Miniprotein binders against q9h3h3. Designs and how they scored, part 298

Target 1, 235 residues: q9h3h3
Amino acid sequence: EDGFTAEHLAAEAMAADMDPWLVFDARTTPATELDAWLAKYPPSQVTRYGDPGSPNSEPVGWIAVYGQGYSPNSGDVQGLQAAWEALQTSGRPITPGTLRQLAITHHVLSGKWLMHLAPGFKLDHAWAGIARAVVEGQLQVAKVSPRAKEGGRQVICVYTDDFTDRLGVLEADSAIRAAGIKCLLTYKPDVYTYLGIYRANRWHLCPTLYESRFQLGGSARGSRVLDRANNVELT
Below, E stands for the ipSAE of ESMFold2; O stands for the ipSAE of OpenDDE; V2 stands for 0.75 times the mean of E and O plus 0.25 times the DockQ between their complexes.

## First folded at step 24 (miniprotein)

Design hU10 (at its last look DockQ between E and O 0.87; V2 from the best seeds 0.79)
Fold by OpenDDE base, look of step 24:
Structure hU10 (fold): chain B 235 residues (1-235), chain A 80 residues (1-80)
Amino acid sequence: as target 1 above (235 residues)
Amino acid sequence: SKTIEVTVTEETSPEEVAERIVKALKEGAEKVRLTAYGREAIERAWEAIIIAAKRLGHRIVVVIEREDGKIIYTISLTKE
């Protein structure tokens, strides 16, 4: 486990959200330009702060690809946060069901598959596969963290519109596997991020809903998806 | 192979459905198929699956399919 607390990683991710993004938008840019863009900005070479000799001279928070069907909708995050504070003050029990109802009520339904990879060819190849899947319409949106100055693992995030649509979450896993990615994936709803619910939180809530493991010759999806909290395998 | 079918509505009790799942699987059904239409029914069906999984005390496999706006959950026991 990278020695950073879940809180430190969250603060770093929030700070990165505020810096400029390198974006390939398939809605405005021809798909034929994707390979040139990927060659120009390989995530293993793009640096968080624009180090000398990097492809970027300025700070970059994320590298992202938007698909043709991508529509940014974050829902009512402020209303969600206010309702969460009121709920904490009420002393009512907080469960995964409670968070799900809050998310539905405030339309904060986005979630993401996460993969962590060391900088280098494997990361850049994985990113290229994901970016292609987004531009081809198999996935809606993805982002990858730039290279940190200290090194360490980079994260690829592949989003789905609704974490409550379990089939949609499984379809995204299948698309990621079809892109040739074989590493461990974890799925996290964005509502957990917005509410500051990380690992070892006081409510004992697991922010990871699903884990996906690659499986050769198994399910038609090429993976095994596990709901760890409930000990249910999804296929 | 004996498959038990259960339709879940917005009025269906998750606990009652869970009992039916557990009973069917204990009685030697190979699969239990839940059909749900609409967000509330889909969630009630899922809650029933979670309750059933807890009562069984072992891992279950759930196949998820979509047909004509309905969600179909097909539940089976893991072959340990």
Scores: ipSAE 0.760, ipTM 0.921, lowest interface PAE 0.4, mean pLDDT 90
Fold by ESMFold2, look of step 24:
Structure hU10 (fold): chain B 235 residues (1-235), chain A 80 residues (1-80)
Amino acid sequence: as target 1 above (235 residues)
Amino acid sequence: SKTIEVTVTEETSPEEVAERIVKALKEGAEKVRLTAYGREAIERAWEAIIIAAKRLGHRIVVVIEREDGKIIYTISLTKE
């Protein structure tokens, strides 16, 4: 059942990636223009297909903000995919460690913190906080889905350069919390996405490495970050 | 009985380090500190932590620090 759902979600993600994006690129656009851009394109109002009442008249796959220091580095995705195919036919066990080694070998190291919010003020406010953190240099790049399904949740993705740099992943979580975000965050390395490994996959892999939960007191970080599969708390 | 220090290299056995972590914590050490330089050593140290967590059957806390180009993992038990 979940396999069918995962295949449909992957197809939707691919279609969104190929449609036009609405991008605020701090590398070429002054930071003083950010607030006007955010007001023009709130993610709860930008529609996936450009409905007549929307600020966008054409389809939008993603709304994104690129930070001043953002330098994209996808790594050897083609080599990764080839090695993955070979691994599947080899008879070797497929484990989280095997995936991590493939990602390291092929330099496909990026990952992302994810949050899911219903359309409305909370989503738009969260996105604005994230976008400001990106433009100010506390985060490097983020994107948010447009409104595609009435009443459906939207996703904000906040990227990090290297999922094996666990301190860097924690620092990104801290920056997200400092932007006022209190909802559950989950962290997924891009290697899982490039290989089409989603929840309920046939290898029983968990694409979510970490969960971050807002924590009002006790921690200087403001959140609790857990690797639930291994029962490890990271700080 | 205080803090057990372990240096992890690219030749270090994650299983042996995991045994040292488990033994130290069961014997009442407050912390085990792993120091690693370079990607291979850092990943071996993390692998050792995962193995130790599984063997302990108890949630552990890992404090992660960067010092002088090295990664330091400081490991302790939680009260769960």
Scores: ipSAE 0.764, ipTM 0.917, lowest interface PAE 0.6, mean pLDDT 88
ESMFold2 (binder alone), look of step 24: mean pLDDT 85; pTM 0.832

Design hU11 (at its last look DockQ between E and O 0.75; V2 from the best seeds 0.71)
Fold by ESMFold2, look of step 24:
Structure hU11 (fold): chain B 235 residues (1-235), chain A 80 residues (1-80)
Amino acid sequence: as target 1 above (235 residues)
Amino acid sequence: SETIEVTVTEETSPEEVAERIVKALKEGAEKVRLTAYGREAIERAWEAIIIAAKRLGHRIVVVIEREDGKIIYTISLKPD
């Protein structure tokens, strides 16, 4: 049943990725247009399939903001997937170190901070803060899910270029906190997503590398971050 | 306030650095700072921190900074 859940999550993610996205692209759109765009497309009101009364008439897979410096580079995903298949048939052990090395070898190094919020003002406000941070250059790219069903939680993803760059990941967390975000954040490398490795996977791997908790005072980054695999606190 | 400084290179033993971290903090040093330049040294320093964390009952906190192209890990005991 855990495998069944993972297949459904992968299929839903693939369908969303293939549907149209609503994108504010700072590389081609003046920053002065951002606030109007945010007001037109609040994520709590943009529906997955274009319900009557929503601001979108077509399906929307994701709502995204691309920063001025965004350069799409997913790496060698096809080579990664082929090497993963070979590994599974080899009989060799599958460990977090194995996943890290596959990601490095194939240059699939991106990852993301995630936050989950119910539809409403808090979600829309958090998204607006993140979107502004992206357009202002403190973050490179972020996306938020549309409203898929009444009352369901939605996700904001804030990407980083290299999950092995611990300082870069922490700097993104700090930029998120500086945008006023106080909720729990979790960090997941994209390699786990591309290989279909989710929370309840058969290898008992933990796809969450870091947890970030907002913390007033003391911390230079505005949060307390835990390295989940090594049980080491970062600040 | 005492800060112990350690330079980590690609030839440095993570186990030896971990022992220095543990000894310094147990003997009352306020902080241990590891300086590393280059990918191999940066990872060796991190490996040393993981080893030290286990020996200290996971009671450490780490600050990561960049200075003049180098990565600086500053390690201290949690105030518990």
Scores: ipSAE 0.634, ipTM 0.879, lowest interface PAE 1.2, mean pLDDT 88
Fold by OpenDDE base, look of step 24:
Structure hU11 (fold): chain B 235 residues (1-235), chain A 80 residues (1-80)
Amino acid sequence: as target 1 above (235 residues)
Amino acid sequence: SETIEVTVTEETSPEEVAERIVKALKEGAEKVRLTAYGREAIERAWEAIIIAAKRLGHRIVVVIEREDGKIIYTISLKPD
C-alpha cells in the first residue's frame, strides 16, 4: 500500500480536479479521432505537472473521455454537506443506509469503478479499451490520473450515474471486462468522497461497496462482484 | 428444485421478507425470487436480502434482473 493516507490521496484527487483536464468529448468530436487522441496523450506519458518531454507542457489534473449520453449532474453537494454536518451534530447513528438516504435526498448518486495500474503499456492499453467503450456508448464517462513525478500507480475511474442501481453498477463492470480488463476493481460512491469518508473513518463505514474479480469461464459477466460488507455475491 | 416467489412493495417489512428468505433456504428451497417495483420497494427488497444474509451466516448469491421496470432478485446459497 503506497504509504499515503487515504486523506492525502483524497487531497491530491481534489487538487487534480482543479487543474486543466485533457478531454475527448464524443458529443463534439468524431469517434474516428479517438485513436489519434489516445496516441497523442497516452496516460503513462502525460505528466501531472507538464514535465519536459511530456505530451503536455502544462499541468494536467485528469485525462477524460465523455460519451454521447454523458450529462454532468453532481446534484446538490452543498445541501448534502450541510445535512451531513447537521446529522453529525444530532448524535444520531450514522449507517450506510443513512448515507444512501442523504445521497438520494440531495441527488448525489454518482459512483465509480476504480482500477490501479502501474505506468506503462498495460495502463495505456486498459485506458484505450475503456475510452473505446465510452465512445461506443457502453460506458458514459471515464477518467485516468496522469503520471506522477514520483511514479507510482495511476488510477482509472469509470463512472455510473446511480450507485443505488445495482444492476447498472454490474452492467458497467461487464463493459469494463468486455474491454479486456482483468485486474481487481473496487466501486465507490462519490457521496463518500464529498463527505470526507475514507478508509479508517470514525464511523467505521466502508467507502468501497463492491469488489469485482475477473473470472475465467464463470458467469456471463466475466467477473464476480462481491458486496464485502454484507457477504453477498452479485451476478 | 423449489423456487419461492415473494413480491415486495413499499409497505412490505424488510424483516418479514428476510424471515421468509431464511426460512425458505433453511427448508431446502434452491432459490428465493423477490420482485420489486419502484425505488422504495427495490430498497426494501435489498434490505431484506442483507438481513437474511446476516441471519444465515453464509454467503448468498444474488442474480439481479430487470423486467418491465421491475427488479428481480434471485437468491441462493453459495455452494461450499
Scores: ipSAE 0.767, ipTM 0.925, lowest interface PAE 0.4, mean pLDDT 90
ESMFold2 (binder alone), look of step 24: mean pLDDT 87; pTM 0.853

Design hU12 (at its last fold request DockQ between E and O 0.93; V2 from the best seeds 0.86)
Fold by OpenDDE base, fold request of step 25:
Structure hU12 (fold): chain B 235 residues (1-235), chain A 80 residues (1-80)
Amino acid sequence: as target 1 above (235 residues)
Amino acid sequence: SKTIEVTVTEETSPEEVAERIVKALKEGAEKVRLTAYGREAIERAWEAIIIAAKRLGQRIVVVIEREDGKIIYTISLEKE
C-alpha cells in the first residue's frame, strides 16, 4: 500500500519492537494523568528517531497504553517456530486451521485490530480515543507507530488476548467504534507474524482474518465484520 | 421461522455438522444454531461453519453469543 513490501514493513515493525517504547501503564499510573501524557506525546509529533523539535529526544519504537488487566504473554514462540519448520518439512497440507491448531498448542493466541492513518489531528484524536478505552478497561492494550521521517501512514494496533475468541474480537471492534473511529480495520493474529507469513505467501494463507467496515444505522455494533477468505459475516 | 439446533462436542465431526447446516438452510430453515462448550468444540463448530459457507457458495451471517461459558453460533444466509 505505501510502496513497501509486506516483508519490509514486518522488518521495520520488528526493529521498532527492539527500540524504547513510550508507555502509559494504567497499572502504575493514575488514569487522571492520561490527558497530560497524550498532550505531551501526540503520535503525529513523536518521531521514530528523536528528530530535533520532537517531544522525544531518543528513538521510539512504539507509543503504547497498557490497561489494568494487561498481562504480557506471548506464549511459546520458539516451540511454535520449531513446530512450523517440522510441518513444512513433513509436506503436509498447510491451512488456516493448521495454523490455528499450532497457535493453540503453543499458546500464541494474541491478535490485533489494525488501522492506518495519516499523521495529524485525525490520528492523534483516534489514538486518544483508543488510549481512553484502554485505561477505562474496554480494551486491554494498544500501540501506535511514531512518525516516520519520510512521512507515510502511522498504524494503531489494538490487541486482543485470543484471536480464536471471535466474540472477544468483535467486542474489541465495538469498543474501537465506540471511541469514534470510522476507518477500515483489519484483524491479524500475531502467529502469522511470528511465522513470517505475509501477504502473497507461497501457502496462499491470508494473514488478515477479518475486516471491519463502519456502518451508520447498521448492526448494534456500528460496523460489519467480514471474514473475506471464508465469505462469512460476523455479528 | 424454523431454527435448527445442533450441539457440537469434541467428538463431533466438523464435516457432519457442515452437512447438517447446508441441508437445513437448503430445506428452508431460517437459522441454524450451533452450541459449543470448550475450546475444541468451539473450533470444530467454527470449522463446520467455514465448510458450510464454502459448500453453499454464498455469504453466511453468523451471530455469536456467549452463555454460561458456551459459545452459540447462529447461522443464516445473507438476505439479498
Scores: ipSAE 0.849, ipTM 0.950, lowest interface PAE 0.3, mean pLDDT 91
Fold by ESMFold2, fold request of step 25:
Structure hU12 (fold): chain B 235 residues (1-235), chain A 80 residues (1-80)
Amino acid sequence: as target 1 above (235 residues)
Amino acid sequence: SKTIEVTVTEETSPEEVAERIVKALKEGAEKVRLTAYGREAIERAWEAIIIAAKRLGQRIVVVIEREDGKIIYTISLEKE
């Protein structure tokens, strides 16, 4: 996707953040209720704006599952944004390293594995597997977009709490693969989202740190994780 | 040797570690193993890996492990 398309998709995602969410919260809901909840709210059938005949009558921005250990902490986003403004006016180079340091300094450390799937059984099956992994404690938190009227691809986001914890990012990839997910995954730190930095940005930064590709045949982890910008494989 | 060991601290130059990684791998070492404790050292070690990857001009493979509170990066050239 080009930068215009990516910017518009990001704006739609941010608008969705502000609408009501459908949440299964393992911190307050017994795990035995998960299967019924998944059957009631398959992401292929939950509509963005509550279309007649869908399981939801009101708009839904996201469908989410919170794990037992989920502890929300966005960090110092306001301080991050102020420091970003100062960096832009300083004339100093803007690099992936300076973004990483800003994120560390302001404790805006979360990131997410992303996958895009068409509406249908594959999406619903993938989401169910992810949701179970969250409730079972292999993952911390995940969300999936509802079905748009035009029926385009939907996104599953699987969060990690610290994108600089590269082993933790790889462990999340492994848990996703163990849930039976075979599609392409991309990893994006939330710092880029909070700063409005998308694929075709003016600084030529790549918001995607890693790509994960499913791999059969002798791989210990079941996937190949690549930092494409730096040509480094993580395992 | 088969494996070159480097301890990375908060005062270690990523550029100097990168030079050691590149030299070792070009001279036939199978692996370079970086050990780092604490966020600053861990990030300096990662920066060294990125610099080395750029200088080598080919894909490297980094095995990441945690041991006794330390992060271990084991670096090798991708085997064709």
Scores: ipSAE 0.820, ipTM 0.939, lowest interface PAE 0.5, mean pLDDT 89
ESMFold2, look of step 24: ipSAE 0.799; ipTM 0.932
ESMFold2 (binder alone), look of step 24: mean pLDDT 86; pTM 0.850
OpenDDE base, look of step 24: ipSAE 0.771; ipTM 0.924
ESMFold2, fold request of step 25: ipSAE 0.820, 0.816; ipTM 0.940, 0.937
ESMFold2 (binder alone), fold request of step 25: mean pLDDT 87, 87, 87; pTM 0.856, 0.857, 0.856
OpenDDE base, fold request of step 25: ipSAE 0.849, 0.844; ipTM 0.949, 0.949

Design hU13 (at its last look DockQ between E and O 0.90; V2 from the best seeds 0.77)
Fold by ESMFold2, look of step 24:
Structure hU13 (fold): chain B 235 residues (1-235), chain A 80 residues (1-80)
Amino acid sequence: as target 1 above (235 residues)
Amino acid sequence: SKTIEVTVTEETSPEEVAERIVKALKEGAEKVRLTAYGREAIERAWEAIIIAAKRLGNRIVVVIEREDGKIIYTISLEKE
């Protein structure tokens, strides 16, 4: 995936955040109802704007599943943004390390594994596996984009609560693979999104920390996870 | 066929640890193991790994484990 595709999907994701979401919330809804909900709202059929013939009559920005242990905390985003402005005027270098320290200081630590799939059975099956993993407690929260009018790939986002907890990020990758997902995954910390830092940014920062590729053997996790910018493999 | 052990603390220089990693792997050590407790030490150890990766030029492999509340980074060169 090039920077155009990833940033276009990120911009559409930000726009969708303001519209209503379809949510299965395991904190208030029994797990036995999940399969019926998944059958009612397959992401390949839920339309972004509620087209005639779709299962939703109103716009949907995201389809999401919250696990029983999900506790939302975006951290000090306003403080992060103020510190970012101060850093830009300070004359000090802007590096991945300084962004990481800002995120730590302001407790804006969430990030997400992303996968892109075409509409259809593979997407719906992948989403169902992820949703079950969230409800069962192997993952904390996930969302999937609805079908757009133009068509094209949809995105599943699987969140982790601390991108600096590299073992936790790898554990989430393993849980995704255990759900039967074999496609390419990319990992992006939310700090880049909150600061509006995308590919082709003027600081030449890379918002994608890791790629995960499915692989039998050689790795305890069933995948190969790479930090391509630094040429490091994590296992 | 040897493993070099390094304990990383919040006072440890990432640059000095990176030099130890690079030297050990270039001199034929199979693995370098960094042990760190606490967020500051863990991040300093990661910084050292990134510095070392730049200097080595070859892809490195980092196995990440938790033992007794500590993070252990076990570092080796990718074979082939």
Scores: ipSAE 0.758, ipTM 0.916, lowest interface PAE 0.7, mean pLDDT 88
Fold by OpenDDE base, look of step 24:
Order: structure tokens, then C-alpha cells, then sequence
Structure hU13 (fold): chain B 235 residues (1-235), chain A 80 residues (1-80)
């Protein structure tokens, strides 16, 4: 059940990437307009298909905020996929190290912190905190899924440029915690998404590299980050 | 508190560094500090940490710091 749901959610996320996005771009829009934009497009009210009475009349794949330093660079995704197919055909062992080397070679280094929240005030408040952190330059880029017809949880994605820079990944976690977010976070490299490596894959690869738990009075970062595969706590 | 310092280069064996980490912590060092400069050395240092973590069996805590383009890993055992 967990595997089928993960593949389905991944397919839905890929389909959503092809639909129009509602974007606040801090490079072109004054930061003073952010609050009005957030009030106009609260993620709990924006609907995936533009339902009657929603703020959007047309389908929306994602709601996104781009920071001043944001530069879209996806790397060589096609070369990555070709190298991955060749690797599978070779019968060579596939490890997390193998995927990391592929990602480095093809410059596909982006990753994201993920949080899942029910629609409503808590989601909209979390999104507003993240959006502000992006516009203030503490984070580079974030997106949130619109409300589905059936309801269910919405996802906020907060990106980092390099999943191999563990300190950068930790700094993003700290910024998310500083924005007041206390829920569980999971970190996933985009390379795993591009290669179709989901939960319960045949190589037993965990697509989640890190898990962040909020901690009161603990580390200066306000969270405990765990490398689950290696049983290492990062702080 | 005894801190052991290890410099990791692009030529350093992750296995050898892992052995030094494990030995130091088993001998009662409170911390092991790895210093690495450049992507390859940083990765070798991390690989050493992973190998050491596996050999120790207990959860380890790693503090990560950046200083003048270097990455510093400070490794300790999780306090019960």
C-alpha cells in the first residue's frame, strides 16, 4: 500500500508540474506585495482544477515563491536518465553512493525538505512563514500543492541547491524551524524523483535521506536531523 | 575532554579514518574532529563517518561546521 501510494503521489506531482503555477517572484515583485498575494491565494483555498468559488478559475499545479537568489538549474536530467538505464543494464550494484555520483556527474543536485499538512489555517500559516523566509533570503525557493478535490494533505516543498552539501541542508532546516514550523520534515533529493526511485523500490534505496524532528530547548537549530540509513544524527 | 583531530585529504582512505574514529571513541575520546577541504575530501570524511557508525553500532552525533571553505565534522557518541 505504501509503495502504490508513493508512486501515485509521484505521478500526481509530475502531472502538477505541467499545469500552470501561481508564482510570487521576489526578483520582479516588491516584497511589500507578498502579504496581499498570500491573502489572495491561500493554499487551503486554491484548488487543483479551479473549482467554482476558488481564488483560481483555471487548473493550478503548484503555488510557488522564488527568492532573490533563485536561479533555476535542473542540470542534465536527460543524461542522468540515460546513464541510469545503462547502469541498470550493466548489472552493476546500485547503491546510494552510485546515485550520488550520477547526480554529481550530471549536475542534478537539487533536493527538498517536505512537510505534509491538512488543509486549513495551519497550512496557510506555515506557507506564509515559508514564503516570507524565501522573500527575506533565508530560503531560495519553495512550493505548495493546491487543495485536491477529495481533500487530503497538502505538501510544502522547500528546496536546497545541493543535497550533497549537508550543512546547506541543515541551514534550510534551521530556517524552516525559525519560520515557526514544528511538524516532521523529510529531505529528498530530486535525482531520486527523476529516476523513479520511490518507496519499496527493487534496489531497497531509501529516497528520504534525512528526517527532521522539532526539539524544544535542544540544539541551537531547534530540531534533530537524523540520517536514518546510517543512524547518524546531524546538528 | 580528549578531542582527536584528523585531517582528511583526497588521498586519505575512508577505512583508515574510520578505524581511527572507532579506536578513539572506544579508548574514551569524547570527540573526534575531522577537517576536510574540497568536495572529494569532504566526501571521504563522510564515508569514514558512515563506516565508523556501522562499526560502532551505536548512534553517533555529528556537528557540521564550515570554516574558510573547510568542513569540520565533530563526532561523538550519543549520550544515553
Amino acid sequence: as target 1 above (235 residues)
Amino acid sequence: SKTIEVTVTEETSPEEVAERIVKALKEGAEKVRLTAYGREAIERAWEAIIIAAKRLGNRIVVVIEREDGKIIYTISLEKE
Scores: ipSAE 0.704, ipTM 0.902, lowest interface PAE 0.4, mean pLDDT 90
ESMFold2 (binder alone), look of step 24: mean pLDDT 86; pTM 0.842

Design hU14 (at its last look DockQ between E and O 0.91; V2 from the best seeds 0.72)
Fold by ESMFold2, look of step 24:
Structure hU14 (fold): chain B 235 residues (1-235), chain A 80 residues (1-80)
Amino acid sequence: as target 1 above (235 residues)
Amino acid sequence: SKTIEVTVTEETSPEEVAERIVKALEEGAEKVRLTAYGREAIERAWEAIIIAAKRLGKRIVVVIEREDGKIIYTISLEKE
């Protein structure tokens, strides 16, 4: 199963959606409580299934922070999935443009910057920085996977509300970099996830729209953001 | 420096705008600026950029700004 680590992590992430989440909700919880919450539930120590000695005794699917302005809005996912089935049987070409139009039509516009980190201090530090950015209002909502028994990399997801708002996607990247994050980031619209479209898909679609690479100097944003499929740099 | 200005609307052909981008950059223009208001025009402008990038066969750089409710895409060739 060589070369499928990212798809494995994505499948595990989707399976975790149904388990309980550990949530810090800035809409109902004072910001001054955040640091204590972060210290209680570091993602490198919160276990997926409640291992002995971990801070949680019950399964945890995700650890999440909701910002003050977070308003859940998945859009018309069922309508999107039905239209996707119809498109596949229609004989029409399946392209990035037709997927974008489906997402717009059905209001499934959210997307996320992703980063993958090994368990340990660097993961916990990165998560803490992201969580603070969410509570301070520079980011809207983020989640991080708990530690799995396999010991593989964990994922932090930082959401944006509209992947077609490219300036907003860049602003989120900038806020992530301002939190001190230097690792590779990739951006994936939720439409691809809801339709089950992964890297090795039959349509040769690229579910990752952008890559962000940390850049010392030379850029006002501190990173270089690239649409790899189209060879376009966004700034 | 030379900057070519294009206004993109819901009626604009992305293919025609892409031709203008490619021609301008190949003829030595420093930048091409696309201005678009509203989701349809903004997406047509982006489509034009993608078409142009494919035709040029080299990386382009797009600076994205919002001004007075409109999106401005400023396009140039990547410098070595």
Scores: ipSAE 0.795, ipTM 0.933, lowest interface PAE 0.6, mean pLDDT 88
Fold by OpenDDE base, look of step 24:
Structure hU14 (fold): chain B 235 residues (1-235), chain A 80 residues (1-80)
Amino acid sequence: as target 1 above (235 residues)
Amino acid sequence: SKTIEVTVTEETSPEEVAERIVKALEEGAEKVRLTAYGREAIERAWEAIIIAAKRLGKRIVVVIEREDGKIIYTISLEKE
């Protein structure tokens, strides 16, 4: 366990969202330039604060790739937050179903597959595979955290438009596996992030909806996806 | 292998569907197939699956397929 509290990691992620991003946008940049861009900005070498000798001189929050079909839509996050505060004040029970309904009502439906990897060749190779899958239209958008000064694991986030579309979540898992990724994946809706619902929250809500484990010779998807809350395997 | 077919609509009770799933699997059906059209029916079908999973007390395996605007859930017990 990275010695950082879930709250510290969340604060760092929010701070990173406010810093400049290194973006490859497939809507405006030819796919033929992707390999040169990946070589210029390998995630294991891009530093969070632009350290001397890094590819970046300025702070970088995230490295991202946008696919051709990418359209940013965050929904009504402010309305979601207001409704969440009102719900807490009401004393009504808060369940995963409650959060799902809030997310639907306010159109805050994005979610992401997460993988944590140590800095180095394996991370850069994983990122290159994901970036290609995004540019080829198998995935819509992905981002990776830059290298921290203290080292530690970097995170790759692969987004889906709707965490309530279980088939869409599974299709993204399949695309990630097809890109050669074999590590453990966890899926988290963004609504949990926007509401400050992290590990060990007072409502005992698990922000991780799904876990994906790589499987050799198994399903056509190359993985087993577990609904953690309900003990249901999706294949 | 016996497959039981269930159509789920926006008016279908998740509890009733869950009972049908549990009964079918306990009676030796290998699979239960739910067909749901539209968002509300899809969610009702999923709720039924969750209720059934809880009642069975065993891990269930669900295959999800999309055809012509519908979702098909194929449910089975985890093989040991």
Scores: ipSAE 0.518, ipTM 0.845, lowest interface PAE 0.6, mean pLDDT 90
ESMFold2 (binder alone), look of step 24: mean pLDDT 87; pTM 0.854

